# Designs tried in a protein design chat: VHH binders against WD repeat-containing protein 38 (WDR38). Part 1

No score or structure here was measured in a lab: all are predicted.

Target 1, 314 residues: WD repeat-containing protein 38 (WDR38), of Homo sapiens (Human) (q5jtn6)
Amino acid sequence: MNSGVPATLAVRRVKFFGQHGGEVNSSAFSPDGQMLLTGSEDGCVYGWETRSGQLLWRLGGHTGPVKFCRFSPDGHLFASASCDCTVRLWDVARAKCLRVLKGHQRSVETVSFSPDSRQLASGGWDKRVMLWDVQSGQMLRLLVGHRDSIQSSDFSPTVNCLATGSWDSTVHIWDLRMVTPAVSHQALEGHSANISCLCYSASGLLASGSWDKTIHIWKPTTSSLLIQLKGHVTWVKSIAFSPDELWLASAGYSRMVKVWDCNTGKCLETLKGVLDVAHTCAFTPDGKILVSGAADQTRRQISRTSKSPRDPQT
Below, numbering starts at 1 at the first letter of every chain, in headers, positions and changes, except where a header shows other numbers; Kabat numbers aren't used for antibody chains.
F, E and O are the ipSAE of ESMFold2-Fast, ESMFold2 and OpenDDE, as the mean of both directions, binder to target and target to binder. V2 is 0.75 times the mean of E and O plus 0.25 times the DockQ between their complexes.
[cut] marks letters that were taken out.
Atom coordinates printed by the task and the answers are left out, and those that the model quotes come from them; centres of patches stay.

## First folded at step 4 (VHH; framework vhh_brivekimig_d4)

Design k23 (from e3 with E107K)
Fold by ESMFold2-Fast, scan of step 4:
Structure k23 (fold): chain B 314 residues (1-314), chain A 121 residues (1-121)
Amino acid sequence: as target 1 above (314 residues)
Amino acid sequence: EVQLVESGGGVVQPGGSLRLSCAASGFTFSDYAMSWVRQAPGKGPEWVSSISGSGGSTLYADSVKGRFTISRDNSKNTLYLQMNSLRPEDTALYYCAKDTYSRYGPKFDYSSQGTLVTVSS
């Protein structure tokens, strides 16, 4: 018996996507879930229609592998991070590069947009977090404090703060409300390996996913660990909160997606995928559909769609 | 064209030691985390160890923790695995892999031929 939890998710379909020129390093859903973005070892970013699996565009420009990609929250732009030490900002509708952001000294491993889509954070192997103005391309701030590569980042939706996750096994919360050039930050300790993914909830809780096979849910205002989610058999690659914060979805290198109860820390469902992977997962804005993507390292991508029970039958 | 060339395998008695090397070319070596993966005869691939691009952070499978040490020399584009206190269960083809673990094998473009480690008594 279900424990009276909100609607159970059900698998609707699995789709295959092909045509990458090399290994897929990153994948991301658009905010409305209608597009999937993939970043490839061949230096290109690929745009896909999630419903049909159709390739919409293939964009060159980076002179090295693309390590990460993400849509702006407003859906108008996307950013790509590359081994060429640059971040590129792209127009979604026109499928063209608008700006090249230069400043990093090493491979850029993560990018994230502020909730208003006006600022972008980037980080990577130079251990530096850089904040950028999206409209002008100007670097606003440099944040230093991590002891190893920065691998993940996410902006708080409720306060002007940035979270970053690192190979140094810590999460840093950077306070962007300060006017001084030196940015105050706090370190969240508890993971024992690379922090590969971060996600803020709508209320400002933070989830961190790690190569230590665990997910931690934190309350950043008190720097306290609330819940540790255990059950992945390998590295965690992607995490997403449901909009109502009752669930968290996670994807790992084991080709499965797990759905967790954020209050109890229990794994509610395990959705098993197929083949090979660069996993991603996201909830639709209404919280009714979980969309999961998995990319074959040999030119193939797999997308799985699940949804909660609908309105009563007529 | 990414190239990974493993070496250092051989036959050794239980309790012995071997040092594996992986020479990398065709990419900026220091910009990637590197891993060792092994495949024993008749078994699936097993992840062994990973190291960050800087070399400052390492991670090990429970089966090898305390016995194996992963390291890298970014000036030589070389990844190492020092294997101590070897057991018959460590007998496998050992592969180096760039940036990820996902059942790495010879069918990938950057896949290596591997180096054979045989522990026998």
Scores: ipSAE 0.411, ipTM 0.733, lowest interface PAE 3.4, mean pLDDT 81

Design k28 (from e3 with Y101F E107T)
Fold by ESMFold2-Fast, scan of step 4:
Structure k28 (fold): chain B 314 residues (1-314), chain A 121 residues (1-121)
Amino acid sequence: as target 1 above (314 residues)
Amino acid sequence: EVQLVESGGGVVQPGGSLRLSCAASGFTFSDYAMSWVRQAPGKGPEWVSSISGSGGSTLYADSVKGRFTISRDNSKNTLYLQMNSLRPEDTALYYCAKDTFSRYGPTFDYSSQGTLVTVSS
């Protein structure tokens, strides 16, 4: 499905990556798009050069599967969440573990960095959201309210708030601006299944992707559902807003990547040229290229590019 | 190291019931969502049902809602699927999967036997 307005994106480049020691559970692009992280069932985090497909490093340390990984916004660090109940903070340039964050009693399923890269949120099967100081490794806050595992998280870029998504089918918006009284939160209801992914837009809109096959775009300030995006035939795995907020990209378990118009809720394009389940997607910082990663023990990068003459070639 | 052993399949007439079991080992069972996936001969895998690690939340394919019930016993590392009001179109090999990524995708991640369910007169 292609609407023709705005500019059409097309696949320009495919990169193949090496095999992992187990299933790939998560993947994340660096902010500059030059590196890809993969978190594996074997307990390792792998770093790949997106341009060449070359393995840069393989980092052990976790004593259980890695469930999630994400770069800090400044690109200096990344975090990994594991079934070993820990979060690890890693230095990108030195490829070494800086801190092991201990506190969770069950598998950690999600991590996210604050926009300034100074705080980290983690959540998982113990139903607890923990806020950490990145520099010291100290737990700052414990947030309780979800009725089942926390599976997704993202910090607001405009206000000091955290969004978390859960198997309880709700999104919670946590207000972090006050130390006392206790942290207040609001629940966003509407999904009927696990909230597998969350993404804030630059202006503070929130998108939630679900195993109910839908994506909801919310206005958190009013707790209002603005648009429901329907069209995925299976579970939604990953979502990303374009930097200009005109588009949303989504990836799911159906081996499809979809691009949506955020104002109309219309699906503009469906990219079906992936061999494996596409479980991550991201826009380049300039918004001109959508990059998606596919995993089934083989990493593949599929690029959708604007018609810009500066777009890289295969 | 991860092992999943399905059992409980058999031959049953339309309208009958079966209870499938999946014994899991080699991982912390309670820290994973578990799913049932079925595959009829000549067809791709079809996701049937999923359950959260705590067992508190469930999800079903439209074709089985109201007829099938997924459950788990974390103390026994065992996943269950109670199948009621069985129909001929439920005939398939049934597999359990840790998360759904490895089974719902193009290739299966785990070596498991599956359990055959045949609904016929």
Scores: ipSAE 0.420, ipTM 0.740, lowest interface PAE 3.0, mean pLDDT 81

Design v10 (from e3 with S57Y)
Fold by ESMFold2-Fast, scan of step 4:
Structure v10 (fold): chain B 314 residues (1-314), chain A 121 residues (1-121)
Amino acid sequence: as target 1 above (314 residues)
Amino acid sequence: EVQLVESGGGVVQPGGSLRLSCAASGFTFSDYAMSWVRQAPGKGPEWVSSISGSGGYTLYADSVKGRFTISRDNSKNTLYLQMNSLRPEDTALYYCAKDTYSRYGPEFDYSSQGTLVTVSS
């Protein structure tokens, strides 16, 4: 039954944004919830107004698909990761590229900002995690330990640690507090496939979503698995904690979004009606709206479907 | 433009073997995980197997584990599926997919034609 749905989530609205010049690989909310970014297979980042669903701008620059995008916590910047082997840092207000971060030798699959917005982590198919100084664009540290492509990352909000998820089926927690030349890290084992998404809660719990169709909630300080969330019929692509940590949203390749109780591990609701594969999901900062980015996967169509009447809205 | 061309299908008897190939172009092949997906006549699509970009990690559906082997040759931009101990229920049109293009459900659609595997005595 769905009678146990949270009162604060009773007004949840799933919003879908119009067609892109290719498939949507990633989406991210601005910290104030007013803007949504989408990273596209066409190499562009799109900015959308969350309330209206209207396109604000389209930014080119990457010479390959954009695989991931994320806002800085202070809201002044966003970063994009691309198959062109670069990370770009962008000014939100000006909608302009400030820096091109070069160092990765293969596709960059994930970026994340430190809580103070001063550092950025990136990772991808070269199996390397790179820490960057946002202000200068200089690489601060190289983290080595994963056995395959790095697909997900998130900084802890409570301690100076970074989590990374990989095709090697492990989560690594990197301790950035230590002054040793080699960065110490611990591996969280339990998944049996690619760890496609990671999200820290405000209190420092970590959720990992996997192509093994499960979501694990961990306590990183003890390396303990707290809860396994089972119910997705296909790969988990995206996860997000609600701001109050009571709920977790997840999206998978089966065109459904699930909402879970983080205390019991029970699936509270499955949201159907996504027209295509949901590659991303996120809560607004007030926790009232759940947004899903649906990929355009009309493989045999070279022309876009028009909204009636004939003239599409800008 | 991403192009995927499957080949190697055919008619085999139960217990037989086939090797499927997928020639990829229009993207940096080694930067993407690749998958095999099949669709039996009158049924929805079923994921079969996936392989990491490096080829170091593989994943299989329970229905094919121990019988099928996924592999890739990044120097040739080619994905393979070695199918052993074939069963009538393996009869399907087989598609390869780039990780960003994997689809599940009744509306499964690929730009490629796939390759037909028929297991019949």
Scores: ipSAE 0.177, ipTM 0.607, lowest interface PAE 5.8, mean pLDDT 80

Design v11 (from e3 with S57N)
Fold by ESMFold2-Fast, scan of step 4:
Structure v11 (fold): chain B 314 residues (1-314), chain A 121 residues (1-121)
Amino acid sequence: as target 1 above (314 residues)
Amino acid sequence: EVQLVESGGGVVQPGGSLRLSCAASGFTFSDYAMSWVRQAPGKGPEWVSSISGSGGNTLYADSVKGRFTISRDNSKNTLYLQMNSLRPEDTALYYCAKDTYSRYGPEFDYSSQGTLVTVSS
């Protein structure tokens, strides 16, 4: 069973230096892997070149912390979700805000684009999933059913469905093909904690990563659990399928990235020694390179020499 | 500026109880899952418990299940940890944190002082 990761697979770790005005809450790679986005507690989104680690731009606009950011599949846009209750749509080439999407009543925790980049889903602490038209910025549909905050989302690449993951420990699969007022959905149960990340495979398998330290691989068409991946010692933060669906990469809140065999459920490799929490991982389109990105931790060491000015116990 | 102020620690005999509090400011408290993390003498940080922003869902480390209860009051921006049936191995500095868990070593920086819990053997 010790086949291991193929010799042709290269792993690239990228670490970005501290120019953030606060903690990094989210990071996301562009589809071609050439850029990393980071969403910050300071309300800004930062764009970085993955090869050089150079800051390309810093974008303000949100009036509260940025909780999540993601590129459109076509690479032309990105979206940011914020504690200010809005989602912003941005043009990548011009580094400009195109739209402010208003409707959520509480912090927005997740955004995802449809495969054609024409629709966006958002969700958060108000327990509402909102579907938006990217071109017009109009809210198309409201999806209701989760019992707690929505923390993760991903669109199916093969059918017009959306998956959402929640602090209620369930995944909901929403059928977007019908025009009925009540959206048909199914709940996938099995996790025991927050579902922090979701990822569809190219064929329509779904992986869910959880604060229960496990990853579940599901067949959504049958609502069946195919395999449970156990081995993370902390919460799961990010997951990604390889394009050929033979492997899954996962990043946890501990300083490790794992590579799994999707057929056996065995951990093939554990990559340790990262100084920062790995916030994201992604395979290149050809599947030959796994890219792992981490937040800068430099500011934490500076603050160790002093206490907060507002700490009454100093 | 984000501020987290822990309190409620103290010295207690094995089998005793303590309730820890964390007063939060500088952010929208109800929009974050909150966690308790502890660091025992000579050990690295250990995650203890987490609670969703709504308070409707909780998660516990195996070492504290059935003994500790995490709760929150969003109207007061305060996180709590009720600790029952305390054991000598629960002796640690206890910290609260926003929706993040860390397994960093002893040099991990907490912006707060934490609150010390000492369980006498």
Scores: ipSAE 0.250, ipTM 0.637, lowest interface PAE 4.8, mean pLDDT 81

Design v12 (from e3 with G53W)
Fold by ESMFold2-Fast, scan of step 4:
Structure v12 (fold): chain B 314 residues (1-314), chain A 121 residues (1-121)
Amino acid sequence: as target 1 above (314 residues)
Amino acid sequence: EVQLVESGGGVVQPGGSLRLSCAASGFTFSDYAMSWVRQAPGKGPEWVSSISWSGGSTLYADSVKGRFTISRDNSKNTLYLQMNSLRPEDTALYYCAKDTYSRYGPEFDYSSQGTLVTVSS
């Protein structure tokens, strides 16, 4: 335990001008922290410069709301998941759609990239997990086992496994190491509500954040709950491990970001006064800075029927 | 365009029951989780209940567990809230909200008119 870390931990909040056609459903930082993606109810993905808050681009294409977006680990690509039942794969530098991934029968709620950026996992309301080859856009595997909508996913950094979280209140760990007709998986039970976010640590521990207001840290190899983090007053939206695994940051629907000691389970700091709902949080690679991003939700309330001069579709 | 029209509110005595309805249009209803949110006079919005797209999973605030039942009929694009054993503290304007508000917690759209539930003393 390093008692100096809370005193030296800098928190940077990024404000986004909310000129989306409807509400923001998802936000994600680039691996270097220089860009933020937001996925909107209007079917567009927006790219923002985190330092200036400047809109870099607005990308249409989806024919329904964008539910989730995430950068590839190498930073070259991002993926968006939509109510139009597709996943779109985009080139970051060129701001262009490379592929439309079709296969889901219902709204797609989550996407995640493998650590090598070569595979994508998607999941959603059809209860199916699909694995895709990023380069070809071909569906590689279909994974079946969840009893309700899949809402979160993350690839293990240490073994060829995928974690998925669901409205069925379980986390499934899918073993991708063997090419078999039936993918072996295990269910982690303990949450009492939707599992909205998942994050693997560098060593392969898994954190799950839930609408039950708790965060669970699991050891997937033993299917055991190591620590339960209690203290959020509303649903947990986003979680991130520090690179050294000493800390976990969490963002909730209550506009609070919390920093936790992963060994003791104690909440070390509660950061109040983020602009609106804290959509995302991430540590810098050196672990010294916690970055929190939030959409400006107040624009939704005062301009519900208004059109934005920057985005006429809003 | 998205439209949500709440109905079924009224005045009831403590211990009474009411059933609220929300008629949805302008979007594919069966693709979204739906929620009920309420706002009592002088208080902020309180999330009441949510239901998954299929109706297979339901969630309730601790204040209403065992008394309220959320349900949906995807063939009619309608969300319901059956309220039993009503208490004076259940007095509020009740709003329905699609998945967007479920993602953002107990916030709701202030342009919605809602349906008023009054539980008499």
Scores: ipSAE 0.024, ipTM 0.460, lowest interface PAE 7.1, mean pLDDT 80

Design v13 (from e3 with G53S)
Fold by ESMFold2-Fast, scan of step 4:
Structure v13 (fold): chain B 314 residues (1-314), chain A 121 residues (1-121)
Amino acid sequence: as target 1 above (314 residues)
Amino acid sequence: EVQLVESGGGVVQPGGSLRLSCAASGFTFSDYAMSWVRQAPGKGPEWVSSISSSGGSTLYADSVKGRFTISRDNSKNTLYLQMNSLRPEDTALYYCAKDTYSRYGPEFDYSSQGTLVTVSS
């Protein structure tokens, strides 16, 4: 609605009251955009109604901080990843834990669902990628190849491949069509810092967002960098392709959301005004609305930012 | 209970050096990236440097590149910042932060009080 943004794109900003027992580490919209999940330092996952900002439920179970949460594409399940070294699978309608997935030896930092919602990938500080069967909870495959913590993951919508992003500054594309446990077929190099977020487009292009302040759009089949998006003043936290692949939305740790032209690499719009850095951005399925949301940090943390009661000078 | 205790600050002349330490407890230190953040008098917080959980990857603010070195010892649950060629503009309270600099300051539980660095003649 402003300079450079197409007239058909509407932007909705949502703020939530945080009743968390600690920091918010992750947030994720449901596929229909009607619910927001937040994963908290207190070990709980919180469900919020996006329209009202109301807390729907608070789910305990993890014995350590929740680092990441994500809905299944069909919207029936969500997964949470924790410092307790487990992944939990939850039923959305019942608000109940269905399975506890054990195998990781360190904090789990990312989870992602296959497009059919039947498989889950997890990764974290043990540098291991684990593939799980959602229905049975059985670990299907272990993938090893990253040199540092795995921080992001996404399944390809067009081929049976998984992308993972790491503190080693590379993206690995794992070919899941192989019968034996796969070593990465290819590593995408070009970033200079942690790859905090990954997103496949509907046609199989891959975007990677980094603590190097850039977003790279890749063609994985050729391992080629198509375009580099520059303009974030700090770390990139979240990215999302529009369904028609003309635009990419990104959220940074600086509380800004940017909308990019995927063909020119130009930033079309910068949206400011969110106070919390637990940003999530997502396009509606028709691509007409960009939804941007954040969970508030607790009142104590906000007060500390404004004033330092522990300042040695005071 | 998560606790971060910074130390090593002091008064130095321009061109001097200081080594800051952050002793961490109450969480699995080796599972978190760690950062240094500073806040100068009357100004907002500024991110200084970050290090991966393994210590294998580091990142620096442009204002400190080539002068500061971040490191960690996971066996001691301790984060370090070696500060060389200090400038008056480096005068600030220095905080360590668990995970990300997105907080731009101390942990929510207020376990971190910071350590004061003054660069003055």
Scores: ipSAE 0.155, ipTM 0.580, lowest interface PAE 5.1, mean pLDDT 80

Design v14 (from e3 with G56R)
Fold by ESMFold2-Fast, scan of step 4:
Structure v14 (fold): chain B 314 residues (1-314), chain A 121 residues (1-121)
Amino acid sequence: as target 1 above (314 residues)
Amino acid sequence: EVQLVESGGGVVQPGGSLRLSCAASGFTFSDYAMSWVRQAPGKGPEWVSSISGSGRSTLYADSVKGRFTISRDNSKNTLYLQMNSLRPEDTALYYCAKDTYSRYGPEFDYSSQGTLVTVSS
């Protein structure tokens, strides 16, 4: 019986040995897949070599936990979002902070780069979406409309639009094509919980993953829901379209990776126990390999004999 | 250092009510979603409810929807769970978790004492 992944698709799993000073909040692959970033509760961003699992660098600077990190599409930069209310822009090759972006009033939960790597969007618990110029560090626009924290974001590859997902259970599509003080936007309703992840396809379809355990595929141009993917037993954490848009990969908080048929909505494959901390999945540019990444959280042992003795079993 | 201290558990008859509290320290409380998780003896942990950092958005397990209400007071760094219409199957050790369920590992579960809720007649 062939309910599995198509024969030409290979799944590559990466497990990292972590030396984090706290829990891992976020992980992101570089566009070429050679590096993994992890954002930590200790306020640092860690860079890991995917091939060896070796720590390349540990970058301090944030004065609070790092909540999210993401590479620019060109691979030259990455951004980190923090509880310290800032976004930092970093040079990948030099492992150096280039800009500190100040403006948010509360913890920043998501960052995303425009396709040309020239603009950055950030959002978080202040319910504000801020659009930034990467080279100057200037805030270009403030987008308001969400009713609760902004938790996810992604730029459209085909039009000048930004999608944001929120704890208010809605996706907002912001039209960036017009230069007005008030940005026009549309709300996509249908989820019943936090929208933890968003991903645009190459043709401009949008997928949203939620703590309601579902994934919705939308056509933003018509504001229509095309298909709902049901089958995750826990919260959805990460999603990625294949380049040909035939498949979607998803990672859930239960450490499962699922591969879906985007036309039928059927789950083709479920990979159990693949990820220790299931934060990231991505397809290679040719679509033949799905890369799934996990970062080990802190291995610090909490001594049960000195702090929390075990209850007698009988 | 993150510290979470649960309280408010006790023994109650079926149909009764209890209010649980979780006092949080060592992190900026309002910047994190908070959850209640329960564990009956001999069973794995079961997620019960979550609340956004602002307190405006909530999510419930189907087993408790309509009976339990999660809330928070960010000025006091305290998370609450109001439990109504309690059933024998709600009997469990209850503990609170910061951020996401997946980050609340077994070692953290064991370091927190939790608060015991027993529903019996």
Scores: ipSAE 0.216, ipTM 0.623, lowest interface PAE 4.6, mean pLDDT 80

Design v15 (from e3 with L59Y)
Fold by ESMFold2-Fast, scan of step 4:
Formats: C-alpha cells, sequence, structure tokens
Structure v15 (fold): chain B 314 residues (1-314), chain A 121 residues (1-121)
C-alpha cells in the first residue's frame, strides 16, 4: 500500500504559545484558523495569532479558572466556561464580554454552539446541560440525565440534536425538537472511562474520545458503534473530522497528533516530537491542511521547578 | 499556590495494606478530577487511579484493579488511596495530582513531595 500518510494531506507543525498566568486548560482554533484561544487557570482567556504566535489580547472577567473555550461557527463570537459557574460570551472583533450566563451550580466544563451560532449548550460538574439563546442570554432548556460531570458537547450539523459526553462513560444524544422541559435522549455505551471530547462529522456521524485511550465512531441514527480507533498510549483530549469525512485527527496527553482513516480505522500518521502537549487540532475548510497547536508553556519543567525544602516557618 | 501534600506511606510486607492521603489547597477541590500516580526508582511515572470531582466515577490501572480503592472527601479537601494485597512491584513514590498529565505523561513535575511506599520482606 502507500506510505502511512495520504498524498493530499499536509500537516502544519505545532506552535508554542506562552505568557500565561497559570496552567492552560483549553485551546481552540478560530474557524478560519487565523486565531488560537487559550483558557487559563488564572481566569483569563488569551487570543493568539496562529501565524506569528504573538499575543493579541488577554481578557479578564472570570473570577475562577477558565476550563473551556470555543469559537462560534460564524467566527464572530467565542464562549468561555469557568470554575466560577458562569459562561461568558465574547465579541471577537472588539475583544469584549457581551453576556455573562448564570445558572450552573458547579464548575462549567464544556460549551458548544449550534451550527447557526444562535444557541449555546453548556455542561459541567452539576451534571446539568443548559441550552442558551446567544442573542438574549436567556436559558432555553435544562437537560438532566447524566450520572456524573458533563465534559464534552457538540451540536449535530444535520438534525436538531445535541451530543454530550460524561465522566459516567456515556454519550447522550438529546432530541431538541421537543417543546416541553422533558427532553427525549438516548445513551451510547461502550467506553470504559471519561468521554473527554466529541465531534460530529458533516453527515452526522459522531466521534467520541476517551480517557480509555480509544476513539469510537458512531452512527447515531441506529445507535451503532461503527469503528473503534486504538493506538493512543494515554488519554485522548481533542478530535476533529476532516470536512470530507475521510480522516479524523486526534490529540492526546502523549504529545502526539494522530491521523486516522475513518473507513478502515487505521492510524495513517503519528506526529511526534512536539515541545509541549498537542492538545488541539483542526482541519482547514478544504480539508487539505491539519493545523495543530500546543499552548502549555506554564507546565513546570524539572529545571524550573525546585524540589528543595520550603523556607522554615516562624 | 496550588498545594498537594501526600502522606501515609511506609514499609510493609507483601500482602499488607496502607492508606494514602492527599491534602489539597489553593483551588476548589470538588471542581477537579484527582489522580494517584506512582514512580518506582529508575522508572517513568505510572498512572494508578482517577476519581471524578463528585466521587461518583472511579478508574484504575489494570495492575492495581481489585486491590486499590480511590476515594475522596470534598468536605475535607482530601483524596485517599486504600492499598490492599501489596506486592513488591508496588514499591514507588506515590503522588497526588490535579492535572495527572505531568505525572503520567512524558514530563515529571516535582511540585509536590510525594509519599514513599516500600513493599519488602
Amino acid sequence: as target 1 above (314 residues)
Amino acid sequence: EVQLVESGGGVVQPGGSLRLSCAASGFTFSDYAMSWVRQAPGKGPEWVSSISGSGGSTYYADSVKGRFTISRDNSKNTLYLQMNSLRPEDTALYYCAKDTYSRYGPEFDYSSQGTLVTVSS
């Protein structure tokens, strides 16, 4: 057969971004790939130019660590989720907070935008999924059913459904066409650990990445597991489908980005040798370029972190 | 800022038991998953167990499944590891981690002291 990489796929090397006031908990590329967001333990969201690696802005406002951040599909907004129990909606061009969404009782761990950018879903340690109207900031719906923290979410591009992944090792598919507060949902079982990331394909296939070191590709319409992707040596952190659905990229805690054939389940390439954690990956809209980012400069190095005894107390 | 203080290690004979504790401060303990990671002399870090922020979900390495139990008390900001049927290969320095990647992955963060467990005859 061919070499281990498709001839039409070009992989751009990771960029290393610094100047954070604490650990980096989350990173996300803009839809056009020109900006990277990072959410930090210091409560700030940082915006970086992908090409140069330069800091564009640092945004305060959250009163606790930022756990997750994501751009709206139209690129005009981004959302941040925090240990302060709020979600903030931000204007990208103005770098300003537009809305503070209050309702969660515990840390918020995930946010996702509907395909039209008009609704947002959030979830976290209170085991609740909340749907919000982006323009008004009003909570539209409360979804209850998971047995532990909501850690990942993504809206279907083809039907009015939301997928959520949880520490309870299940994926829930929520049918959002219901007008009453009781929302019908189904659980997809098969993972043996936390579901840390979710991604829908353009045709409505769903991929789930897990701390069990596997990625599952599901057909939600039949509740069928189609393919298991095995090969990560530790927890999976981020996944992305190519626009044509031929490939899936994954990033994990092992400092590697893997590219998979979605039809065969074969790992086509492993990008190694990054200086820091490869915790995010995204395909360009034409599917020809995979962009990967590493933004964890605050991780302590042995040469910087002293194991010396603390100063004596008085 | 973030402080994790491990304790409860010691010397025990094969088949014995120990209970490790980790006292946490400087962050909202209940909003983070916690893990135990160990490092034997001359070896890299090995993930042992993880627990969700609520304590409702627990996961274990195959090498310790059925012998070790992870638990937490969010009112005391404390993580525990009950270790039963200890074996010589369990001999290691045990670390508590809020972000387990630095202790399980390729980089090793010495920000906490760890607690030594020695299993010998």
Scores: ipSAE 0.439, ipTM 0.743, lowest interface PAE 3.0, mean pLDDT 81

